# Miniprotein binders against q56419: the designs that were tried, part 99

Target 1, 326 residues: q56419
Amino acid sequence: MEGRTLEEVQEEVFKRHGVLVPKKELEDLAKALEEAGLLLTEKVEARLKEEEEKLKRERPMRLAGLSYPEGEREARAFLEAFRASYPGEGEEARVLLMPHLEPSRVPEVYGAALAALEKTPPPERIYLVGVAHRPLKEKAAALPVPFQTPFGPALPDLPALQALDALLPFELFNTPLAFREEHSLELPLFFLKGRFPEARVLPLLVARRSPELGEALKVVLRDFPGLLVLAVDLSHVGPRFGDTPLTRTLAEEARRRDLGFLERLAEGEPEAALAFLGANPTRIDGVEVVASLLPLLRERKGKVLAHRLDLEAPTLSAVGAGTLVL
Below, E stands for the ipSAE of ESMFold2; O stands for the ipSAE of OpenDDE; V2 stands for 0.75 times the mean of E and O plus 0.25 times the DockQ between their complexes.

## First folded at step 7 (miniprotein)

Design z20
Fold by ESMFold2-Fast, scan of step 7:
Structure z20 (fold): chain B 326 residues (1-326), chain A 96 residues (1-96)
Amino acid sequence: as target 1 above (326 residues)
Amino acid sequence: SDVEQVLRELIELSRRGDFEKMKEVAKKLVEVAKKENDPEAAFEALIMLGDIYRELGDPETAIKYYWEALEIAALMNDFQRILEAWDRIERAQEML
């Protein structure tokens, strides 16, 4: 049982920081906290409640100084370097699919997203849809607070968020703590805020397929037009993700599934994209996001600007990343 | 010794632009390196062979040789060479 919890912690640290924490260190930490009487105590519960209350006011940066620079000037140079890593020109996006994995691993893919943003008129608001890496009380959630970035706070679009909440059969603002550490929102937001500093944001997380979210968003987008961004990673293959070590066949399968998924989305056929994946054997992140947003993706044609299967050499594992404009 | 001799021949052929003979000699270099249990030389030869096929418009064959290079680098636990082979694979995949 404990081993399963440690595996989850190792996975999260690796996803956020690219560091594999040794199991022994996590076991020793858990034992120390247990021996100190801190695990499942009123003290720990009080601290979690305090953190939840803080998140009702603002969402601080968690990955500044790690995944992107802390200072505005350094952050601007970083963003420009990513744009320069992509040799092509972008295309205007009404819907943008971009990755949320560590940017330094796939700079040309983020560069393609930046190229698309350069061709896109500044939106009044961005609907940023990420993947929940922690359980949500409902199928989806939002956090209606400023999100800090090196370019200043990304302000929430409160009228649009309230309109969305009113149309949903569940409480939209249901799990603030899930947003405390969420790279699927923080990393794309860094790039989006850098390019559209005046845009307000709707930070949304999907945990499970929610057709009602897609239907509600279709209505809200009509009254509150904006840029829809799907922050989605693609295939996850190799021992890091429960597979055998990366082989030519496994890499070819992951690439085939990534590109087949993206190309069907580009044809405006999101149901065909999901059907193509079937049981999702290469673990394309964000299948639940696409499944939730079907009404917004149908009959919207576009183009795949970039794709990469990024190798994590020490584990012979790989993660797919892509940029798609619709 | 034999590896060094074949490498010198390959460099000379490269100067002459004799790509047909370069492919043949690069294949021989791979075989000699494997027989002499020289994984570093085998890796370099496979990368060169892949590069030749890629330049000649055969990215499918190039990818085959790059994957073989990656497997050798993995056996060596040489992470820089694993990434080098992977970069070559990604570039060749862009051509498909």
Scores: ipSAE 0.006, ipTM 0.534, lowest interface PAE 10.0, mean pLDDT 86

Design z21
Fold by ESMFold2-Fast, scan of step 7:
Structure z21 (fold): chain B 326 residues (1-326), chain A 96 residues (1-96)
Amino acid sequence: as target 1 above (326 residues)
Amino acid sequence: SDVEQVLRELIELSRRGDFEKMKEVAKKLVEVAKKENDPEAAFEALIMLGDIYRELGDPETAIKYYWEALEIAALMNDFQRILYAWDRIERAQEML
């Protein structure tokens, strides 16, 4: 297993089964696996190398049949239902902030994003910036292959990706396996490909603040203009995220934090947006993405179209989601 | 039951659009449901109170009653009712 932490294992079990496994039990399991020896390690390494080789050719769908329909016709009806869930009209976007959590949890927020895309001229390419949920070898990464969707493959913009790679102080195509299971790209891409089937894509992940990525993207966007999409979730509150169960006060604080952050971005003041979060900026999923893309967000005015807190009832935990056009 | 009698009164008042009397009857329903140890009825009555205040253009008071409903649902471990009250809270927040 390449760099999986006990914390990551604990999170994965909770995500799939709704159970928090105590750290001590995970430590005991890790010890037992080390003592069990070479056969399991060799099999895991061989499987990871095989998966990495496959990712050099294409990125297959992982959430088809789970988060969205596998068939093109069913996928189209699904997308149209999300648009219908938002009663407002959109505004043209040059920069779009949208969520990446499970779409069925916040249909009006994805509907607002679709409304904005409806008002936006079809871009030649989409710079899709998500959040790395698995370790990257560098602060950011991209995967220069077709991403499969029910609407056909989203083709990579190879010239633009190569121009970006040339401007960065690190290898851009550095961690293919991080893209194998990455919902922060796959879920927004479903909606973007459905709306702009001819657009090529630059699938980008941010793990840590990379000001050099923002500076490089500013240069590349001049020669390769396109739609910039920040696929980020907002506040994370409650026991699922190491906090207390949601109360009225905590929910109001999360809403105030989310909206204060988004409104400052809408004023073209991304540094003020980050400062507004104060000592707890990591409570918002997209902080590292926004901090990396500052040069692209400054002095761009826009509008918050939608905001919701999604409640996970069994744990009384919530995740904020919003749609912002700039 | 007393709960059913008060519900019948509330339905009649809704046909008349008498929101002031609807508020009083819904508050009475909460009290009767608590007396009869009927958390489902208490939940429904609190949702109704919230809905009445929301319709009257008082989303702040509506949110208060929706949170009380959510807390009752949480004590019941009724996840569907927690989500139902949550949806009402989020919709009322849009009006602020």
Scores: ipSAE 0.467, ipTM 0.801, lowest interface PAE 2.5, mean pLDDT 87

Design z22
Fold by ESMFold2-Fast, scan of step 7:
Structure z22 (fold): chain B 326 residues (1-326), chain A 96 residues (1-96)
Amino acid sequence: as target 1 above (326 residues)
Amino acid sequence: SDVEQVLRELIELSRRGDFEKMKEVAKKLVEVAKKENDPEAAFEALIMLGDIYRELGDPETAIKYYWEALEIAALMNDFQRILTAWDRIERAQYML
């Protein structure tokens, strides 16, 4: 019926075809269409339950052939090309902040992350913290299954994940479907697995500020040492994000916001970094991640290795991306 | 056209390495291109002005010209030229 009343539909049929369709027939048709909608809802629910069951075994690649090559040889060459795009030296990382933006858009930024990984001793495990782009049942979630990559599966660190779950006031493994299509984990994981093929992973998503997650992670990291990776993008500006088209002033404001945020993190002052963003913290999608991980970021000094604003020409919109080692 | 003549002069000066004259000729090219409603020529002249200022160690002035070039490319819906100007802006920002 596409937003028409039954009386309007009846009238139009009469005008076009000279036939008066009884209102009861139109009512019966409307009821059948409504019931078809209920059946579609049941089918969607059944499909989602099936997908959820599959995610109990493994997390398949979703972006292979799109954001990175599917084959291992091609994937290795692709990764090395990103490293080559960054002319500088890396720094050893205990904490790494890197983007999850499409890698081809900011190759130097991913290259800087790779340079840092080259200087970092291979960790036994990686705490990979991304941003939930879909609702979670709790403030944070994890998925304790192998994540497929072109370099083989990234295996979950089950003992560390269980230790984390035990310390949290909510169930950690609460929203498997949120991991079905999540680029904030898949894209950084491609690079991390390529550099540290033996490392196990704790794939974590943050939807809302969870101080209890940061406190629990501080305890778990003491018993299960590893590399902490924050996979976050920075400023989002322009019409794609509800603003006016990018101008010099808006670009300079976004760059100043990004660099001021990163520089304060590099000084070991994450509360100051959050305060610096002021009234527009939602313009950086990593705010909730940083706010959750405060105990892990305090008093760690480091360096910003790279920063770029990536421009989307058709909309004159931009997204900030950076690499920070702590 | 006047635009074509000034552009040829600018290319020749570039080959000779006469950066002082290049700067003045590029400014004149912008004015002529705007008067003749030639946005492609105006874009190229602004990019060249920016490149000259960046090479001379004045990235702030370079960024001004690159943004003007980007705005012209945006009016043309020329996405490749928008990205060219943006790449120049990012490179000049690195010098700050």
Scores: ipSAE 0.502, ipTM 0.805, lowest interface PAE 2.3, mean pLDDT 88

Design z23 (at its last look DockQ between E and O 0.02; V2 from the best seeds 0.00; counts 0 for: pae O 6.4 > 1.5, placed apart)
Fold by ESMFold2, look of step 8:
Structure z23 (fold): chain B 326 residues (1-326), chain A 96 residues (1-96)
Amino acid sequence: as target 1 above (326 residues)
Amino acid sequence: SDVEQVLRELIELSRRGDFEKMKEVAKKLVEVAKKENDPEAAFEALIMLGDIYRELGDPETAIKYYWEALEIAALMNDFQRILTAWDRIERAQWML
């Protein structure tokens, strides 16, 4: 009855099993299934509303015990192990680009971010800009609530968030459920909160490029200075992303695109970085964030501290991650 | 087998640190492993070849052998060997 008439179902059952089921029995079954499905839909909708209401108060840890330790002491040791994975020295950052890929996959890239934070004076606030992996109602969104971490809650900078909302042509606080499982904020936040326990946070997501967001943030940062963090990954190549299994040529292209992108950003040329990618053939996911934040990236020179192309062996797919300070 | 004989020779050369002679013996090992249809031996030989070229200061050639090893590991559906080859590729990439 799901796209077929009851008579067609009755005929199929008879052909397949040799049993003629009366039409009324099929009708009764169809009604029972429809009623059960409607009740299940209502329960799911009620659960989603409940989850949304919880997110209006706080954003709980979703990855504790999976990507990082739940306890503070273990989490601090974990943080220091990542710093040790990067043997170099950092640079002071006013803008930091760092990954949101699973930390254990790219430990030295996160370690490079920690090295940069060591050289960075503690900011009053952190503008944490991630990539929405769930649809947003608008081009970008924020969630103005505490984000839980093993180091305590990362408190929102409400005045700065309100100022940002006031400057945008759309409601900034528009999709709470998109934050529920958003690792592009949670994973970088673990490292940022661990190093800057007193900083407030502006947790932002970009779904589609928004020039309006960048212009508004430039204004807000003038009145509310802080550290800007682009929590983005780089190339996505291989069968998970629509390519053939990873080859030397594809891996070299991904590395070249990643590094060329980062190096142009490091020269203060974000438009050139985007142009270098063209149609973005290796699917660098940082492009929407960079394209949104052009006013904050122009003429800001810096340095690429680390890069790694992370291979997933079962799929022969890879994701690039990098650390850039500006 | 012939694979085992060449492996023993390669191990002995490794103990002496004779990388130039190891290069020639490892190339022979790859050929013998392929002749005997021994993909595990072919993988190990290709990794060893890459390692030898890396020690000789030729990371470009090392990367080529590591990619060949990765392809064999992929045909074997051997995820741990795939990751081993990938780690070698990344290590050699840093030398470029």
Scores: ipSAE 0.104, ipTM 0.648, lowest interface PAE 5.3, mean pLDDT 89
Fold by ESMFold2-Fast, scan of step 7:
Structure z23 (fold): chain B 326 residues (1-326), chain A 96 residues (1-96)
Amino acid sequence: as target 1 above (326 residues)
Amino acid sequence: SDVEQVLRELIELSRRGDFEKMKEVAKKLVEVAKKENDPEAAFEALIMLGDIYRELGDPETAIKYYWEALEIAALMNDFQRILTAWDRIERAQWML
């Protein structure tokens, strides 16, 4: 009986708060509640409200000690090792597309991004646009608090965030819990903060196409110029993503899909890039981000610096990753 | 075994840097390993063959042999060998 109740509570909390609470955590909580005579849902909601209140002050590191080193010295050496993994020269970026998957799996792709940042003048602010992996109350969201990194806190650009909020038809600061565990912001931010420690950040998540976000950002960027970063992964193929195991043919199709998309963006033709994916099967998570930011990507010429398919051997599944400068 | 004999020949040619003869012997090793149902030897021979073609500036042919190696490793459920073949494929793809 308890198992059924826990599954129902897990679903209820996910629908209301966009948080999937692990079964083990719910089981531990249920035992504590039996002693206190409280309903599981009430206790979970109280706990989520406490976490939400904490997020009003700062966003802690979640992947330190797992995806990157916790200590500043070790983090610096780690970042420089990634740069060293890319043998090429970077290009100056006004817009940077980089991945957000586990960095150690595609070090050369992150190294290419670092090379581009090395050639880029330090921006006053970074517009970091990631992909929401949890539901948002609106099409997009931001969290206007310091994000902790091994290089110190990445401070929010409050005036630029407020200017953006004022131009949107929805509340920008609408789903703080979605930012509690969000690797599409945390992993790129590690590299960006390491390279531009003084830059302020606008941490933005896109869940669904928001043309109004792109329109508002075009206005805000004019008054608050900065580096635009699209933190997106490319093709997702194989059984891990509901498909057949990777074959040579499927890998070549994924590579052609990724590169065709990136090359069209590099020509300053984002509508053509989206149309190319529509004509070819796609499971690229960056589609919603690119579709939202069309006004910022048109007529910008650039270069694809790196592309890789990362293979997960146990499932024969792959995720595409690339670095594009515009 | 025949695999051990051919492998000894390949090691000796490697010491001399005779890549053309190494290609012939590595191809023979693949055939012998498959005939003797020795997937580990077949995998190693295919990786070596791919590495030779890549070093000679033929990444397309190298990719072909690396994919054959990956397929053998997949049949073995040898995840480390799958990743070895994959790393080789990605490196060769970058050259195209």
Scores: ipSAE 0.514, ipTM 0.810, lowest interface PAE 2.3, mean pLDDT 88
Fold by OpenDDE base, look of step 8:
Structure z23 (fold): chain B 326 residues (1-326), chain A 96 residues (1-96)
Amino acid sequence: as target 1 above (326 residues)
Amino acid sequence: SDVEQVLRELIELSRRGDFEKMKEVAKKLVEVAKKENDPEAAFEALIMLGDIYRELGDPETAIKYYWEALEIAALMNDFQRILTAWDRIERAQWML
């Protein structure tokens, strides 16, 4: 209702619902919604504050029973099925790039990540860097609390998080509400926790490229060694993202961009990977994360294990996903 | 209820992957919910419809239905339903 006249609301209700609500009832409704909106705003603010206070203690699962099973037994079976979907063998990872897309869309890509994790010695800690799909107060953020999983809580590495915060020019522990439902952390964390139940986690989000984050992490990783995980998707093409419906040409361009990006990362040339994308016309999701982590990606050679451009048939759109080890 | 019947039809169509027919039945669901003048049923129908579109991979349409559900919940002064709809919107927005 912000900025709309009662007449515009009346017209919209009439257009949408075929009901002409009397102006007085709209005024009473607007007043009730304003009073309720003030009460809603106060209650929403109070609830947001309550949710923020809860997030000081733990981050509950949001996608359990939706994207992955809630029960541990079923969750283990889920992991095994995903691993089975990738027929190859993995490589040892010091850096793992994996998707955060809905797992059912790209099972073999997650399977490739699991294959890599099988060849990876259990890390003491996992630096899990996701994409902020919500605004952050700063370029990056962390949530220093346990993240719930079907395999038990993923516990934060508080000493490493504190060391990271101390090296950043901004407060790392900002925007806790952005973590509440952030799937770019929750989905990869399911797989990571399932494979490495004893690893501590540094849940990090990047909203905008932060070279400071990469430099700080490079220092922190010396004292606090661990697995670096980039939870990022690749190209986003089609009508949902402002393009025409997916065509062979558009799909080929998306794949070319995705693979060209991943291959250059696999060669240890992250700057070349970013330069290759240019204006990023296919909207590779992981650009800001990679741009933030350049110091950690330089000169690391690796291998692309999997790639998929997954069609979302209802929207004739597609999202790229890949698994890369470095 | 007529709403439940239409919802069952939607679920069956969803299982068949008949998206075009689902759109038609979805429209019918909204009409039936409006006709029954049952805001609770309308809310549930809209949430279910949103959930179906989300499952179908159309989060944009899902968001539309969740917003309509939120509006109904607001009209009902039902904070729990408002929060439910809001959570659905937020989740669907992230699927965009």
Scores: ipSAE 0.016, ipTM 0.337, lowest interface PAE 6.4, mean pLDDT 85
ESMFold2 (binder alone), look of step 8: mean pLDDT 85; pTM 0.836

Design z24
Fold by ESMFold2-Fast, scan of step 7:
Structure z24 (fold): chain B 326 residues (1-326), chain A 96 residues (1-96)
Amino acid sequence: as target 1 above (326 residues)
Amino acid sequence: SDVEQVLRELIELSRRGDFEKMKEVAKKLVEVAKKENDPEAAFEALIMLGDIYRELGDPETAIKYYWEAFEIAALMNDFQRILTAWDRIERAQEML
């Protein structure tokens, strides 16, 4: 926690797990960890250094065998099954918004994304923008290494990443450990690599709105054209996320906010989409990504292909997921 | 005996395709189940009532009854019934 405020840790836990941890509980945990002794602290520090060194070379799969098959043949069959779950034909995407929620929970939504990718010419590179579920030293970060997938490694677009880094007022490659366990990149990347095996990738994480990122990306995309992918989930409602148990009113409010947000983006009006959400009371995690990428989303018209509000029955909580093509 | 009688009547009406009369009988079953404090019977009756309204081309009313069933299942802490009601809500939503 050295170099981080307790408020920052509290906010990260809320964003990562959808629960608000009281500051006092974080203080008590910090004291308990200190009382556990120097040996645990040294072990943690050594492990973090080792993991950081490994991430300088490659990013290994973390969810293979759990969220998707590890073997290439099984992974291909799995991807085709998701495509088959969506009865539509999709539309060409220059910008694709897709979820990063566990795929098995919303197969038709991922199927819609695959349908759009079928209609899209193979890009030379994919700008994959996810949501940071771990603290970043800056508002945004990237990791310029191969990301392993069952379809082979997704190779970084080093020239484009370096061009982006040069235009930003902060160091882009600032928090490699944030990428060690990051499903908002790993899960969409599985589908993107399966569909576009030759495309290079710019794996980007947004923790807080960074207008300078959107401005820099607009310049980089002109010189290094590619597919922009926003890997974001929509509403998070219910006890798991600090609300009361799911009711009709809460579910309808989440659905209304999800669709109103997506429809305004589809009209090429990202500022209107953000204004529609106001204080973001249903916790759409795409807000910071959209707010960062405004210059790339304005005046791009498109279509919402799919939307689901997925129920987690044991907690009476739900998460929204959607596919939008611009 | 009352539940069995109502179920036999609903089966017979279903064979005749008399959804309007089935609707009336299913509403009566919901009322009886609620008064007798039988949450399982109330859940099943509400799902059936929702299904009838959906077949009659009224998904908005069906959703209302499915949400009542959802709330009862939640009170029962019955995950399978919660998921059943949710599936019915989603199917009716697709008709809007």
Scores: ipSAE 0.478, ipTM 0.810, lowest interface PAE 2.4, mean pLDDT 89

Design z25
Fold by ESMFold2-Fast, scan of step 7:
Parts: C-alpha cells; structure tokens; sequence
Structure z25 (fold): chain B 326 residues (1-326), chain A 96 residues (1-96)
C-alpha cells in the first residue's frame, strides 16, 4: 500500500501541476514519519524544542544593518571604502591574521586585509578560525551550515569538514548554537565572501588550546588546499577588562606586546611569539588560536601590514587589532 | 500521531491537485514534527517542500527550505542528512 500511495502522489502532482516529485523523496518522508511513531522522553522533547526555537529566532546575519550594510550594492561600496582606507599594496597570503573587532573602529586594518586578499589567488576554500565567545562542549568546534552574507551564502566545505572530523579525537560539530551569535566568524566572513564569492568555508571556533586541531588541519590542508584565516583580536586593556582606566603607559605596553607578538609570528616563530607574551597580561585573545595551530605557522615568514590600538572612550578601554600575512 | 494525520491530509491534497493547500499542509507537517520532537520527520518534510518548489521553477524558495533542513541536520550532527541538503542546494543553485 505504501509504494502505491507514493506512486499515486507523484503521478497526481505531475498530472495537475506539471511537476515530477522524485519518488525517493516521498519514500524517505514516509519512512521517517513511520519511524517517528516511537515515544520520546519529556526531557529530550523539551531540550530539542528549545534548540529548535533558538535556531528559528536567530538571524543568520545578526550584524547586518549594524556593523555592515544589508543590501549587496551598499555592502560592496562599504567593502571598497575599507580597501581605500589602506594606502598600501597587499602581499599574497597563505595564512592571513585579521581582526574580528567592529570594522568601523579599525578601517585601515581591515583595508590591509583586503589588500592582501587582492594579491592572493582565489582559494577553493577558506579555513576560518575564530575565537569562541560562548562555551563549547569541546576545545574546538565547527558548524557545517551555510552562513548568510549580503553577497550571498558562504557555503560549507563538507568533504573537508568530514575529513577534519575523522582525524579529531572529539566530535567536531559539538556546539552548533555557539555559531549563531559569533562575531569572530561573522565579521571576517563578510570581507572574505565579498572578495572570494565562490570559495567554500570551514568555520572553526577555538575555546582552548587544541594541538590535535592543528595537527589534523595540517593533514587536511594537504588534501584540501585553501586559505587559512586566523580571526583574532589583540590586547584588551582598561576597566572593561579588569584594569585601571587606560593610561599612556598601559597603551604603550599594549602596543609593544601586540607588535612583538605579530613580529615573531612574521618571522615564522610562533612558539617565540607565545613565550614573548608570557602570562598574557594585556589579554591577547589570539593566544589559544596560535597555540592550537603551531604546525601551520612554524617557519612561515611574512609581514605585518597594519596595527591599531582602538580607544573605547566611554569605558577608557582599548582593543588591539592587526593584519599579518604569512 | 498528529504527524501521521497531517501526512494523510497531504497525500489526499496531492491526489486532488490542490497545490496551494498542499504547500500549507506540508508547512504544517514541519511544525507538527517539531512540536512532537521529531527532527528526522521535520528534515524530510523540508526537503520535500524544497523539491516541490524547485520542480515548480521557484529555486529561490526551494533553497530557503533546503537551508532550514541543513540547519536541522547540523543540530542533529547527522552528516548524511547534511550532505543530502547540500546536494539539493547545489542542484537548485544551478537553476538560478
């Protein structure tokens, strides 16, 4: 009876609407609904319903209209304005370090990143590594879901994500909802999609040092070559971050630590960059990302294109941002 | 279950060729499957909605439903269903 019913549905839709609904799709639906007759626990139901409700209510482009324009034409003009804010020429990047701070606060830093992307051959995929601002169930996570942008959807590289997951000692797709409010991915992705509209993306978040992530990525990058992007901010100083109000001495220390960190990375010495920071007194948030990706950063020389320490006057606090090409 | 009842309604509407009601009932099926905590049924219903819109020459709406299906599959951490939704998205994009 089931097979007959599906055949009748397919034939009737075609006859009346000129549409042929594949029989396999109707069969899959019927099978799933039949299996759904199993009883579920109230606690499991409540949890899944809560996750679904959050997913439905969250905007895919949460910062559109706030940090960048919603419309494609306006977004493209915005992106070109950021490029124009950096007077220099870029350099080809195999690895790009760029910020995830509000772009309007550090336009020349994002402009430097855009300049580097102009000199970089279009990659088939981008490994976009950001910093988790929400707890993850594991040290790192990824989400194999399209991310909306004004330039169209940034599509996940499913074969590369599967290869990565297979090499890790933990489930890679362990905290999907952490990605719905993650500006460390959304803001860089806006610029990356504007420059490389055809590239697929591996959206990765690091919460804690994961050397196994770096080792796995080194293997995956050989089979699935692409551009590695570290989306990290630098020093965080001032009352918002537990310090006294920003002073010239604090600002100079933050700048010195930011630049010393970036310059050691540019020499292909990521361990030296980490050692230079020591206890990380100015709270550079790139530390956990760099520590996770050591195998990808060693012996790769490059150049610091831009650096800025941006003042948040109402709180007398500041955040460092930089662009580094390796 | 409510899911089974809505499926029967959808099949009957399909036999009658009432496409507008078929869309409404398929959307209701998604909501009922979510309410009954049945992410697999919700995924399959969304794929079906996308396939119907794609065949009707509306790939933009089809892509929307395939994206919703992909998000559900990602929440389930179900790689095979993620690949299924991805294949559908690529197929619909070729029509744009």
Amino acid sequence: as target 1 above (326 residues)
Amino acid sequence: SDVEQVLRELIELSRRGDFEKMKEVAKKLVEVAKKENDPEAAFEALIMLGDIYRELGDPETAIKYYWEAMEIAALMNDFQRILTAWDRIERAQEML
Scores: ipSAE 0.000, ipTM 0.113, lowest interface PAE 24.2, mean pLDDT 80

Design z26
Fold by ESMFold2-Fast, scan of step 7:
Structure z26 (fold): chain B 326 residues (1-326), chain A 96 residues (1-96)
Amino acid sequence: as target 1 above (326 residues)
Amino acid sequence: SDVEQVLRELIELSRRGDFEKMKEVAKKLVEVAKKENDPEAAFEALIMLGDIYRELGDPETAIKYYWEALEIAALMNDYQRILTAWDRIERAQEML
């Protein structure tokens, strides 16, 4: 529960009610609150186990009606509007880097991703790699259940997930609760399922760099070929992210950093891309994903289709978003 | 006001197509608006100055004026003007 000293509680009561509560009474109350806290902890633990059990069956939509429409027809129109926001033609992707930022904030960037998917032959499966926004028990995790979308459930590729699990030195299906609320998978999946309704999915989260994940994925992709999607945002700058308010210099630095990173990936040089970020790589959430997937990105050339730095005016903060095909 | 007088001069120069003199007068409008402590007029003048440079194929200079406009909008806590300046910055950035 609430962590306060008995002296602080005594002082607050005296200030508000002019009554000095005896120490013994406060000690008894604190003990009762600790015991109630234990009971509350047990109830919370039971609830989390119940939620975890539900996630063994399916992963429900969390952002429907907020970030995208819940109904299939409305979702289709929404997706087509994003495609229309990008005036260019796409390019075939074997690897696609796309954002997971709120889509309405960077419609052209998602439109570029859709253009690339339009030029890409339908894959049998999609390796969708997002960023963990909640702690994982291991460096990476997957959830082998259907993910609900307005276009129907995205079905897991169980044979490919099992093959991946067998090659890893840790249990792949280790943190189901981390997937309960995870926009880095849900938002890209909306677009991917809309374009490739028949494709099965490997929903993967990376929390910390895992070279063993990249090595295992390289092996699995030989037997289970598919589209690799890195769902990552780029620079995070400004007070919302613990930094100073955005200035012209900071915005120029963020754009240069994002584009330099993406262009080096497009040259098939992911180690150079990581090195280019220099002393502050933690301001790009894609760093750990790229570092984990090095074997899949080396010597693969491609093209940056779009980049935007999105401004949140009230906080003078910004997030970079880009679309890269390899 | 002095702002209104300079604005009238800028409108007339626009009709004559004298873009070099328009840049000079728009810069004067910024100075006059700042002197009169008129942040709205200063914002509009900076956006206009940036637009002139952008149309003439100088997006680097346009971006500098748009950032100055954004800073003024930030001081006003005018989020709509901040977004207007940001949109201008993004459009000029595409030209680089």
Scores: ipSAE 0.385, ipTM 0.763, lowest interface PAE 3.0, mean pLDDT 88

